# VH-VL binders against p0dw94: the designs that were tried, part 31

Target 1, 243 residues: p0dw94
Amino acid sequence: PAGTPAGAGASAGIGSDTGSNASEDSDMFPTIVFGDTVIERKEYVAALKAQHGAARLYFRQTYGVDPAEDGWDKAHDGEVPCRWLASRAIDELRRRHAAYLIGVDLGQVADDSYASIVARMEAVNSGNAELKSDGGIVYGRTGFDIDSYLSYELSALKNAYTGDESNPGMSLSDDEVRRYYDEHDWTKDGVDGKTPLDEVRGNVKAQMRSERYDELVSQRAEAIDVTDLPWDALYRFTAGRLG
Below, E stands for the ipSAE of ESMFold2; O stands for the ipSAE of OpenDDE; V2 stands for 0.75 times the mean of E and O plus 0.25 times the DockQ between their complexes.

## First folded at step 8 (VH-VL; framework fv_ucenprubart)

Design s5 (at its last look DockQ between E and O 0.80; V2 from the best seeds 0.00; counts 0 for: pae E 4.2 > 2)
Fold by ESMFold2, look of step 8:
Structure s5 (fold): chain C 243 residues (1-243), chain A 119 residues (1-119), chain B 108 residues (1-108)
Amino acid sequence: as target 1 above (243 residues)
Amino acid sequence: QVQLVQSGAEVKKPGASVKVSCKASGYTFTSSYYMHWVRQAPGQGLEWMGIINPSKGSTWYAQKFQGRVTMTRDTSTSTVYMELSSLRSEDTAVYYCARGRLFSYFDYWGQGTLVTVSS
Amino acid sequence: EIVLTQSPDFQSVTPKEKVTITCQASQSIRSYLLWYQQKPDQSPKLLIKYASQSFSGVPSRFSGSGSGTDFTLTINSLEAEDAATYYCHQSSSLPPYTFGGGTKVEIK
């Protein structure tokens, strides 16, 4: 956008444009609460960034437009790209917070707050740095950023849940396993027909447990009621960050 | 409109089994909603017995009923069943089916089925 | 298993007066407490979800409050049709779910 002259008058400074209302709106993140947990601006912005490409792809495939070029505020058959993106970011946060809340219920983590997750990440990073500095051996990822730590911890929470057959949904009967196997494709390269159940039983069970865990997370996320969020303020904040 | 219609009252002897049905209508039976079973002895409070996912057939039972209760469903008739075996006089109660998701409230209830266990 | 303790077991209340029912959980259930109303020979009906949110069609005289372990159902001006037994219910974790013992409210 070459509309703001770099050589405006006697000004030699950078960014002489002070008339934008979008910057004022973008600085006021509304209070968002999932049950008892305050959603921090940083985690919402990260969710927006993570979903940005999906929004562009969706509008391109559905309406033949790219919000980054055609505008984030224009409605297309009742859908507004910035509102679609905001809603999708909230849904992502609902699922992530839901997974943490299941972990809280099982004593795996203290709470689902962003601050607690950051504190755990920093403790792990500090401990690994100390071990490496003392000549100790550190295996795995030693320098987590928040995105990599979230991915790591969410995977660990899922593995802990699915690895304990006493957890709801994780005890699988032989009949359930057989039915699942019968309803799915278990072929492999170089073998005619389905691979026999006895050879893939562990994989069948792992896939069943993973799907059941994801359903539990989805159910928990649905229980996070977002109807009364300050959606208009959130839409304005989101639009301000997109331009 | 969502409705849950249960089978009629039953009179059973100790040691027998009872199978109560709950027919759902007015919504997609194989959705993300679970069917809960809750019972209420005469003059007493509500007691949760267990759940079934009608879409997948998976179940989870309260430990008190583990080994005596079986919940099943028939997706072609949109019906959930609760079978309680080895009946005792203490099992005399009204048995309700109730629709709800996990971590959530029960929004629709069946009319209740009185099961009387009497020698 | 999370135990819910309701108080009182029974109230006889003059019409138009305020009714207060408490529910105490044996451990924190955050805001995941529900209130049900059951009239004689009827199925329970949801009144309040998530401690304080009124369910659709519930008269405004019903309200809920609390979080953590201590919760309250309030009927601000009792009507004759409100004579019923009231139950708290928790859904803060995966099964088993539990109910309070009930509070019977009668018109004086």
Scores: ipSAE 0.207, ipTM 0.604, lowest interface PAE 4.2, mean pLDDT 85
Fold by OpenDDE, look of step 8:
Structure s5 (fold): chain C 243 residues (1-243), chain A 119 residues (1-119), chain B 108 residues (1-108)
Amino acid sequence: as target 1 above (243 residues)
Amino acid sequence: QVQLVQSGAEVKKPGASVKVSCKASGYTFTSSYYMHWVRQAPGQGLEWMGIINPSKGSTWYAQKFQGRVTMTRDTSTSTVYMELSSLRSEDTAVYYCARGRLFSYFDYWGQGTLVTVSS
Amino acid sequence: EIVLTQSPDFQSVTPKEKVTITCQASQSIRSYLLWYQQKPDQSPKLLIKYASQSFSGVPSRFSGSGSGTDFTLTINSLEAEDAATYYCHQSSSLPPYTFGGGTKVEIK
């Protein structure tokens, strides 16, 4: 007896921004501000989507429930999935904006607003299109979407920051490098044992700088105060998007 | 309770070095908190000198003190050190350690250490 | 480097009067302004964080306002114990950090 393949349960995705008739009141995105920067609805929704899988995994692992099946508004030991997800989305946005704010401070970008990011993306896309039309060689992606552009630009900011030893935390002494090397395992494919420092010094420094940058971003993110956000309204909005 | 306890007053001659200690207690020393050093000359305002990450030992110094200041930490004793070399009369000040995160505020301060530089 | 300019440098005030101290930044620091109080022979203490948030244990008579480049510390009714020097501090940028020049408040 050929066992009927269990139907792929339709992953109830975060509803598309298509204006279906959900009650007008539940769809109002509250005003969210990070310092002087207004968070846009689209930006928040994108962050929700990015964290949606993590939220489901967390509740599955922690409580043995899938919010997509059991409900996003149901409390488990005091934790509510939609609130948890909203908080994670805000944390992601804090980290993103923190990275951009560091870039702004260094003059790498002019603004951390979503609109400014989109404008830069469009400028890059237009420039690449023009180059292509003129028979020029476009290196890399010829057209970014917003998610790919964010990834690209954030990586570029990190690389620019970590590539300049004059930036805070990017100057490394030999003693620091040696200490870091001693505290970590450095294995190379095909080499038995710990690779000598002289062969991995560049990698060690790169990793150190990367970690220091990430810590800097984290510290900056924590400095973005979100205590006074309209959390209740945000939770309602989030719940409405998950149903 | 969070406490920062600094070493005692120092009297030094010009050209000498001074090392001030700041022992932290009441919190995880290698947590996300940094230690700042701020000095205050007699009758003057506050001057930021530098910062150290107690966990990683990374430092950033104000340009004015670059080449003369060294900040270090001992994680085993939860102590941060600030060494200032080539002392001048202008270095006469009360030196403070202060706990704080980056882009944030200083929530706890040491009691201060008076360093007097006199011929 | 961000420069913080405080005004006035000195105030002699009668108890129960309102005290206003200003801090102007050379560039926008958003809300990353702190106010510290330092009494004679004491370490500085945090009063106001992020322009307008009172720190724990700070009396309600202390308040902060402002954003961008212009900030104000207000003591609504001065008490004798408020005799101190007040400093603004900015934490908006990467180090180095900077302080204002301070405002000394004395009781008449």
Scores: ipSAE 0.347, ipTM 0.739, lowest interface PAE 1.5, mean pLDDT 90
ESMFold2 (binder alone), look of step 8: mean pLDDT 92; pTM 0.932

Design s6 (at its last look DockQ between E and O 0.71; V2 from the best seeds 0.00; counts 0 for: pae E 4.3 > 2)
Fold by OpenDDE, look of step 8:
Structure s6 (fold): chain C 243 residues (1-243), chain A 119 residues (1-119), chain B 108 residues (1-108)
Amino acid sequence: as target 1 above (243 residues)
Amino acid sequence: QVQLVQSGAEVKKPGASVKVSCKASGYTFTSSYYMHWVRQAPGQGLEWMGLINPSKGSTWYAQKFQGRVTMTRDTSTSTVYMELSSLRSEDTAVYYCARGRLFSYFDYWGQGTLVTVSS
Amino acid sequence: EIVLTQSPDFQSVTPKEKVTITCQASQSIRSYLLWYQQKPDQSPKLLIKKASQSFSGVPSRFSGSGSGTDFTLTINSLEAEDAATYYCHQSDSLPPYTFGGGTKVEIK
């Protein structure tokens, strides 16, 4: 008996920004501000998309429900999927903006606005296109979309921060390194047991710096106050996009 | 109630080291709070020295004190330590521990520890 | 490093009078400008957070205002117990965190 292939359930994607006539009131993105930086609708929607799968997974694991099937506005033990997703999206944006603000403090970027990020992306893309037209060699990606560019630029910012020992938290004493080494397992291919510190010292320091940077970003993200955001309006907007 | 209790006054000679302790109570020591160290010379203003993450042991020092200051923690006793080496007369100050998050405020302070550096 | 400049350094004020202390930053502060009060032989105490938000237990006579680079602490009606040194502080940027030079307020 030929088992009928289970139909690929159409992933009800977050509706494309194509203007279907949903009621004008549900489509208004509220004004969201992180300190002095206005959050754009586009970047919020992108954050929603990025966290959409995580939200579904969370509710499936926690409550045995799929919000895509059962509804994003249905409460489960006091948690509402669309609100949960909105909150996660805001948290993602807080972390991103926090990382950029660190970059601003270092003079690596001018500001943390979405418009500035897009402008830098476009500049890089244009420069690469020109270089290619002139017969030059473009190392890496010849063209970024916004998601790939964000990933690239954030990584670059992290590398720049962690690569300079003069930056806060990046100076490591020998005692700190040794302590960290002792507290973690260090294995190398071909070496039985724990690899000697002298052979992995660079890796130990790199990991320490990476973790300290992430901690810094996390702490700065938490410092972005979101208590006064128009959450109800944001939830409505989010619900309207999921429906 | 949150309390930060520091060790007693110290008198040191130039070139010596001093280790000041700050015992925390009334909250989870390994929570999201950091311990900062701030000093105040007699009749002078406040000067930030650095901070430690009590949970991870990560430290951030002001450049001025880099190489001379060491901050450590003992999670079993909920105590943070600040050691300052190569003491000079200019290091004569009241040293404060203060609880706070990064990019936030100091909500609780120790009572201060006077360190006198004299020949 | 953000430099905070306070003015004035010293004020002698009669009870019930208004006290104004200014703090100027070398660069724009987004959120975390703070005001501390320090009484003689005591540890500093937080008064104002985020430039204008009063900390818990702070009397209503204390208020903070300002944005960008210019900030003000106001004591609307000075009481005898308000004799202290006041410090502006910033933790808005990457460490090092910095303090103003302080303003000593004395009662006439």
Scores: ipSAE 0.814, ipTM 0.912, lowest interface PAE 0.6, mean pLDDT 92
Fold by ESMFold2, look of step 8:
Structure s6 (fold): chain C 243 residues (1-243), chain A 119 residues (1-119), chain B 108 residues (1-108)
Amino acid sequence: as target 1 above (243 residues)
Amino acid sequence: QVQLVQSGAEVKKPGASVKVSCKASGYTFTSSYYMHWVRQAPGQGLEWMGLINPSKGSTWYAQKFQGRVTMTRDTSTSTVYMELSSLRSEDTAVYYCARGRLFSYFDYWGQGTLVTVSS
Amino acid sequence: EIVLTQSPDFQSVTPKEKVTITCQASQSIRSYLLWYQQKPDQSPKLLIKKASQSFSGVPSRFSGSGSGTDFTLTINSLEAEDAATYYCHQSDSLPPYTFGGGTKVEIK
């Protein structure tokens, strides 16, 4: 893993940005906008990398083919692997941007832009490097790459939302908590029967809040309209990067 | 196609409660659509009261109505209910149910239910 | 809570003439403003979403514009059936959702 501050740890992996730079004229990234926010090439490429395995699994299970071996541009009953992957990458970005937009609505972050996230990551990495060089203590990682920072910050946004009862959807009535408890399994290893509600109330509420937050994010992502994106250009960019 | 049919007009005295129903048809009731309630006092504008998730039964109320409004649903009849308690004369209004996704527009509305609160 | 302020409260307009209605939000809602039409004794009906996108089946004489805090609904050539009250609405943020105060449009 990358234990250094800023810049060093972001270059590894199958979907790295290095390959895209070699064919700029034929591989121009189209302008993609979610509402008021421009989607950067780097965040799209990262989303492709994150969904690459899922695409291979889907086509193996559904059609008995592996796009990495059989090609990303061949149709299987009307589904084209590179287009499937492009759509999945856009859906993943919709979900991430939706989570940030909820944070914007609550004043937790200034905007949902990739540039803003990178700037925060670089500030944290720089601060950790300064603290360590001055003899201070930095627990855990001394540097983030963008993937690890995104995971960290998204988790922090979710925890801040679900940990505040005043946030929409986070106030739970006793009846709702009891009903949820009754409808789910709360058995612990080594203990006969269902653990009494009074002993797991905190865990029940945390799970309910997590599910409600995930529903908020999904609903917010649906509100990001992608119908009018330059899909043909995006498909060409995606195919060129995979080919 | 999609239809939202509400219960009939009601006349109530101050301090009473009213329960308005909204029966949905023409779509999957427990889908990703929520049911919202919006009221309109005579000659006045529209005021959002809250919403319910028909799949989970969870509710979200406007601050003005918290403590007085209760929304429930019956998935076997595809029906949503809104109950408003401790009625007062300013609660006289037409009450609408409206279908919409969360963070989205309302595409279908019920016909409205007039609730009159008078001594 | 986001407050939506509509103007004017009322317009009386000759047929075939242009109608302009404004809506101002108390804070930026980017492009996530909606317009509804309500005729007497009827439920509201969606006209415009995302400030400028016509909903399915809405006549082309209806158009919307604006972003941030300032928005406009335009009826380019008023028809008799367009006599109604028009509301702006925001529901693209976290609850609570809000409506503008309305603009009543009459023929003549």
Scores: ipSAE 0.221, ipTM 0.627, lowest interface PAE 4.3, mean pLDDT 85
ESMFold2 (binder alone), look of step 8: mean pLDDT 91; pTM 0.908

## First folded at step 9 (VH-VL; framework fv_ucenprubart)

Design v1 (at its last look DockQ between E and O 0.81; V2 from the best seeds 0.00; counts 0 for: pae E 4.2 > 2)
Fold by ESMFold2, look of step 9:
Structure v1 (fold): chain C 243 residues (1-243), chain A 119 residues (1-119), chain B 108 residues (1-108)
Amino acid sequence: as target 1 above (243 residues)
Amino acid sequence: QVQLVQSGAEVKKPGASVKVSCKASGYTFTSSYYMHWVRQAPGQGLEWMGLINPSKDSTWYAQKFQGRVTMTRDTSTSTVYMELSSLRSEDTAVYYCARGRLFSYFDYWGQGTLVTVSS
Amino acid sequence: EIVLTQSPDFQSVTPKEKVTITCQASQSIRSYLLWYQQKPDQSPKLLIKKASKSFSGVPSRFSGSGSGTDFTLTINSLEAEDAATYYCHQSDSLPPYTFGGGTKVEIK
């Protein structure tokens, strides 16, 4: 029968909580593509979870409502919380995929697909599991979940970019460093005036490189065109998961 | 209405330098847009020279021009400058400023500035 | 650096006929190819973005196609005002940004 998706068992109460007993069946999830890369249901759902608090804060501050209490599908001056959240989740994925695409340009990763990221995570986890089963000592994490692996790998991509001054934007002139130092606060507790540039030059450069990398990622993310996504279908999927 | 207006044509001797200006109007100059410089030698194609972020006063130059080109900006006049030093006859070209973000198209172009380098 | 190779360098075409211009990238740039039109003594003007999306105000006779390494600009019925040089341009990777060598289209 077409009435009940597979894996949707009975739940407590008379209603359905889309966040607690929803099927992982991707038949409801529309096809979402960033350029050539398919966005998988699991990575979208994780992005929703990551941005959930931001949506609640925005609607509380702007309209005096909490979508978790007042509903995710009620419009407030033309803004609908589940649609706002969906857009923010897509923007989060744009930034993540942008960072991976920069890594592709530098030969650091093969592609920006979720499947490739999961495959790398699984390889690392399998290697660590084998060490433990052979009586070896694993000094780091014994296993990543996808969220911790993404955090780890995104940091590694950024460090690799900013640590190589041959990469675009990473070669800093003395004049640029001096101007940046002059425009920012380098004071320390109990020290009168700015810490001298010669004492903080490494920190100034690191901060400049970090900011330039983040801007590069932001610009790359903007280049991922999401205008033609099946937004109505995505909004329906998102609303169904939030209630 | 976005507009980019460049300085007038220049004639230079080999070994001199030239500084071309590009005044922007019709948008927020210190936004997320970059100003690119592209040149075109007579009868030839377009060649990207580099870019400046007017908001952060940061520059990225093509390898070919590294050491000879300097790009600067003046936020009070919404103007970007491109200076090319140690001029040679092959630097004879029309020099364009063009607005764009990184990883994106150039949506507005200046009218071009002819720089002629001859004895 | 990604090299863009345009073909042909030049073509002379009878009005109302179809013009086809090709651009080949030295490596995949997926669909991140742009086409610019430059009329004599004018600055370049954006015509097509993302290989096939017409920019605002561009006549419907202009279309783009392709992905990966092989791209095509088509003018399906040449008008007198279309006499110009056409450039492909890529924006898929980190700088430096590159252009094709150009294709000059003249009215026969």
Scores: ipSAE 0.259, ipTM 0.651, lowest interface PAE 4.2, mean pLDDT 85
Fold by OpenDDE, look of step 9:
Structure v1 (fold): chain C 243 residues (1-243), chain A 119 residues (1-119), chain B 108 residues (1-108)
Amino acid sequence: as target 1 above (243 residues)
Amino acid sequence: QVQLVQSGAEVKKPGASVKVSCKASGYTFTSSYYMHWVRQAPGQGLEWMGLINPSKDSTWYAQKFQGRVTMTRDTSTSTVYMELSSLRSEDTAVYYCARGRLFSYFDYWGQGTLVTVSS
Amino acid sequence: EIVLTQSPDFQSVTPKEKVTITCQASQSIRSYLLWYQQKPDQSPKLLIKKASKSFSGVPSRFSGSGSGTDFTLTINSLEAEDAATYYCHQSDSLPPYTFGGGTKVEIK
């Protein structure tokens, strides 16, 4: 008896923009602004997608429910999955924009707008295409999509920031480095015990700078006020994308 | 209630160093709050000097004070210190510690510490 | 760094009159333009956060307005207790944080 393959449960993903029947009112993305920067629908939806799995995991772990099965609008001990997801998406966007704003402050990028990011991506893609056409070697991805480009550019911003000791917080005293070293385990493959500071000093500093940068981004993200966002409209929009 | 209590007034000679303390209470010292230092010369405005993260022991100094200022913290006593070296007459000022998050506001201030630099 | 230019430096005002103080930034402030009040021999106190939002416990006669590079602190009806020096401040960007030059308000 040939066991009928268990039907791959259609992962109720975030509906593509093409879904027809959501009531006209639920499909309108509200105007949301981070300071002077308008958040675009595309970047919000991308953030929702990025956090979708985390939301499901959170509710499974916390309440033993899967919002994809039980409903995204059902409250569990006062928490609503679609609202939780929306909030997480906004937090992700806050972090992203915060990182870009740091870059803006340093003159690394002109602004934190989605349009500007896309424009830079396109410029990079065009340049790479041209180089390739000329027989040049393109190192890395030829043809970034927006998500890949965001990842690339944010990493580049971080590396540029942390790579310059003149940047705020990136100057490390010997005492600070030593304290940090003492507080953490430093092991090398094949070496028993804690590796001497002199052998790992560069790594210690790099990690310290990375953490300081991340904290900086976090603090900047927190400074982006989202209290006055049209949350109800955002929740409706989010719910409409999940149903 | 959050309180920042600073050390008393200091009189120093040019070329000397001064170390001002700021004891914090009423909140978790190693939380997300930073301690800032702001000074005010007599009859002048406010000047930001730098900040310290008490949790990470990371510092950021204004360029004007680079090489002369050192901010430190003692987590066991919830105290932040600001040391200014190579004192000049122009360093005569009231020095304030102020609590605040980055990219935010100073919500609590110390009472100020007068540092007088005189020959 | 962001330079904050505050105007005027000094005002002598009759009680119950309106006081207006301006602060101009050398570049656009996105979020945190602050106003502080400092009375003689006291530490500064926060009045306004994020250009227009009042801090807790601040009298309603104090208001902030503005965006971009131009900001205003308004005292709608000056009280005797409002005699102080007022400072605009920005912590919106990476340090260094900066203050305006201050505006001293005296009662006539």
Scores: ipSAE 0.724, ipTM 0.869, lowest interface PAE 0.7, mean pLDDT 91
ESMFold2 (binder alone), look of step 9: mean pLDDT 90; pTM 0.903

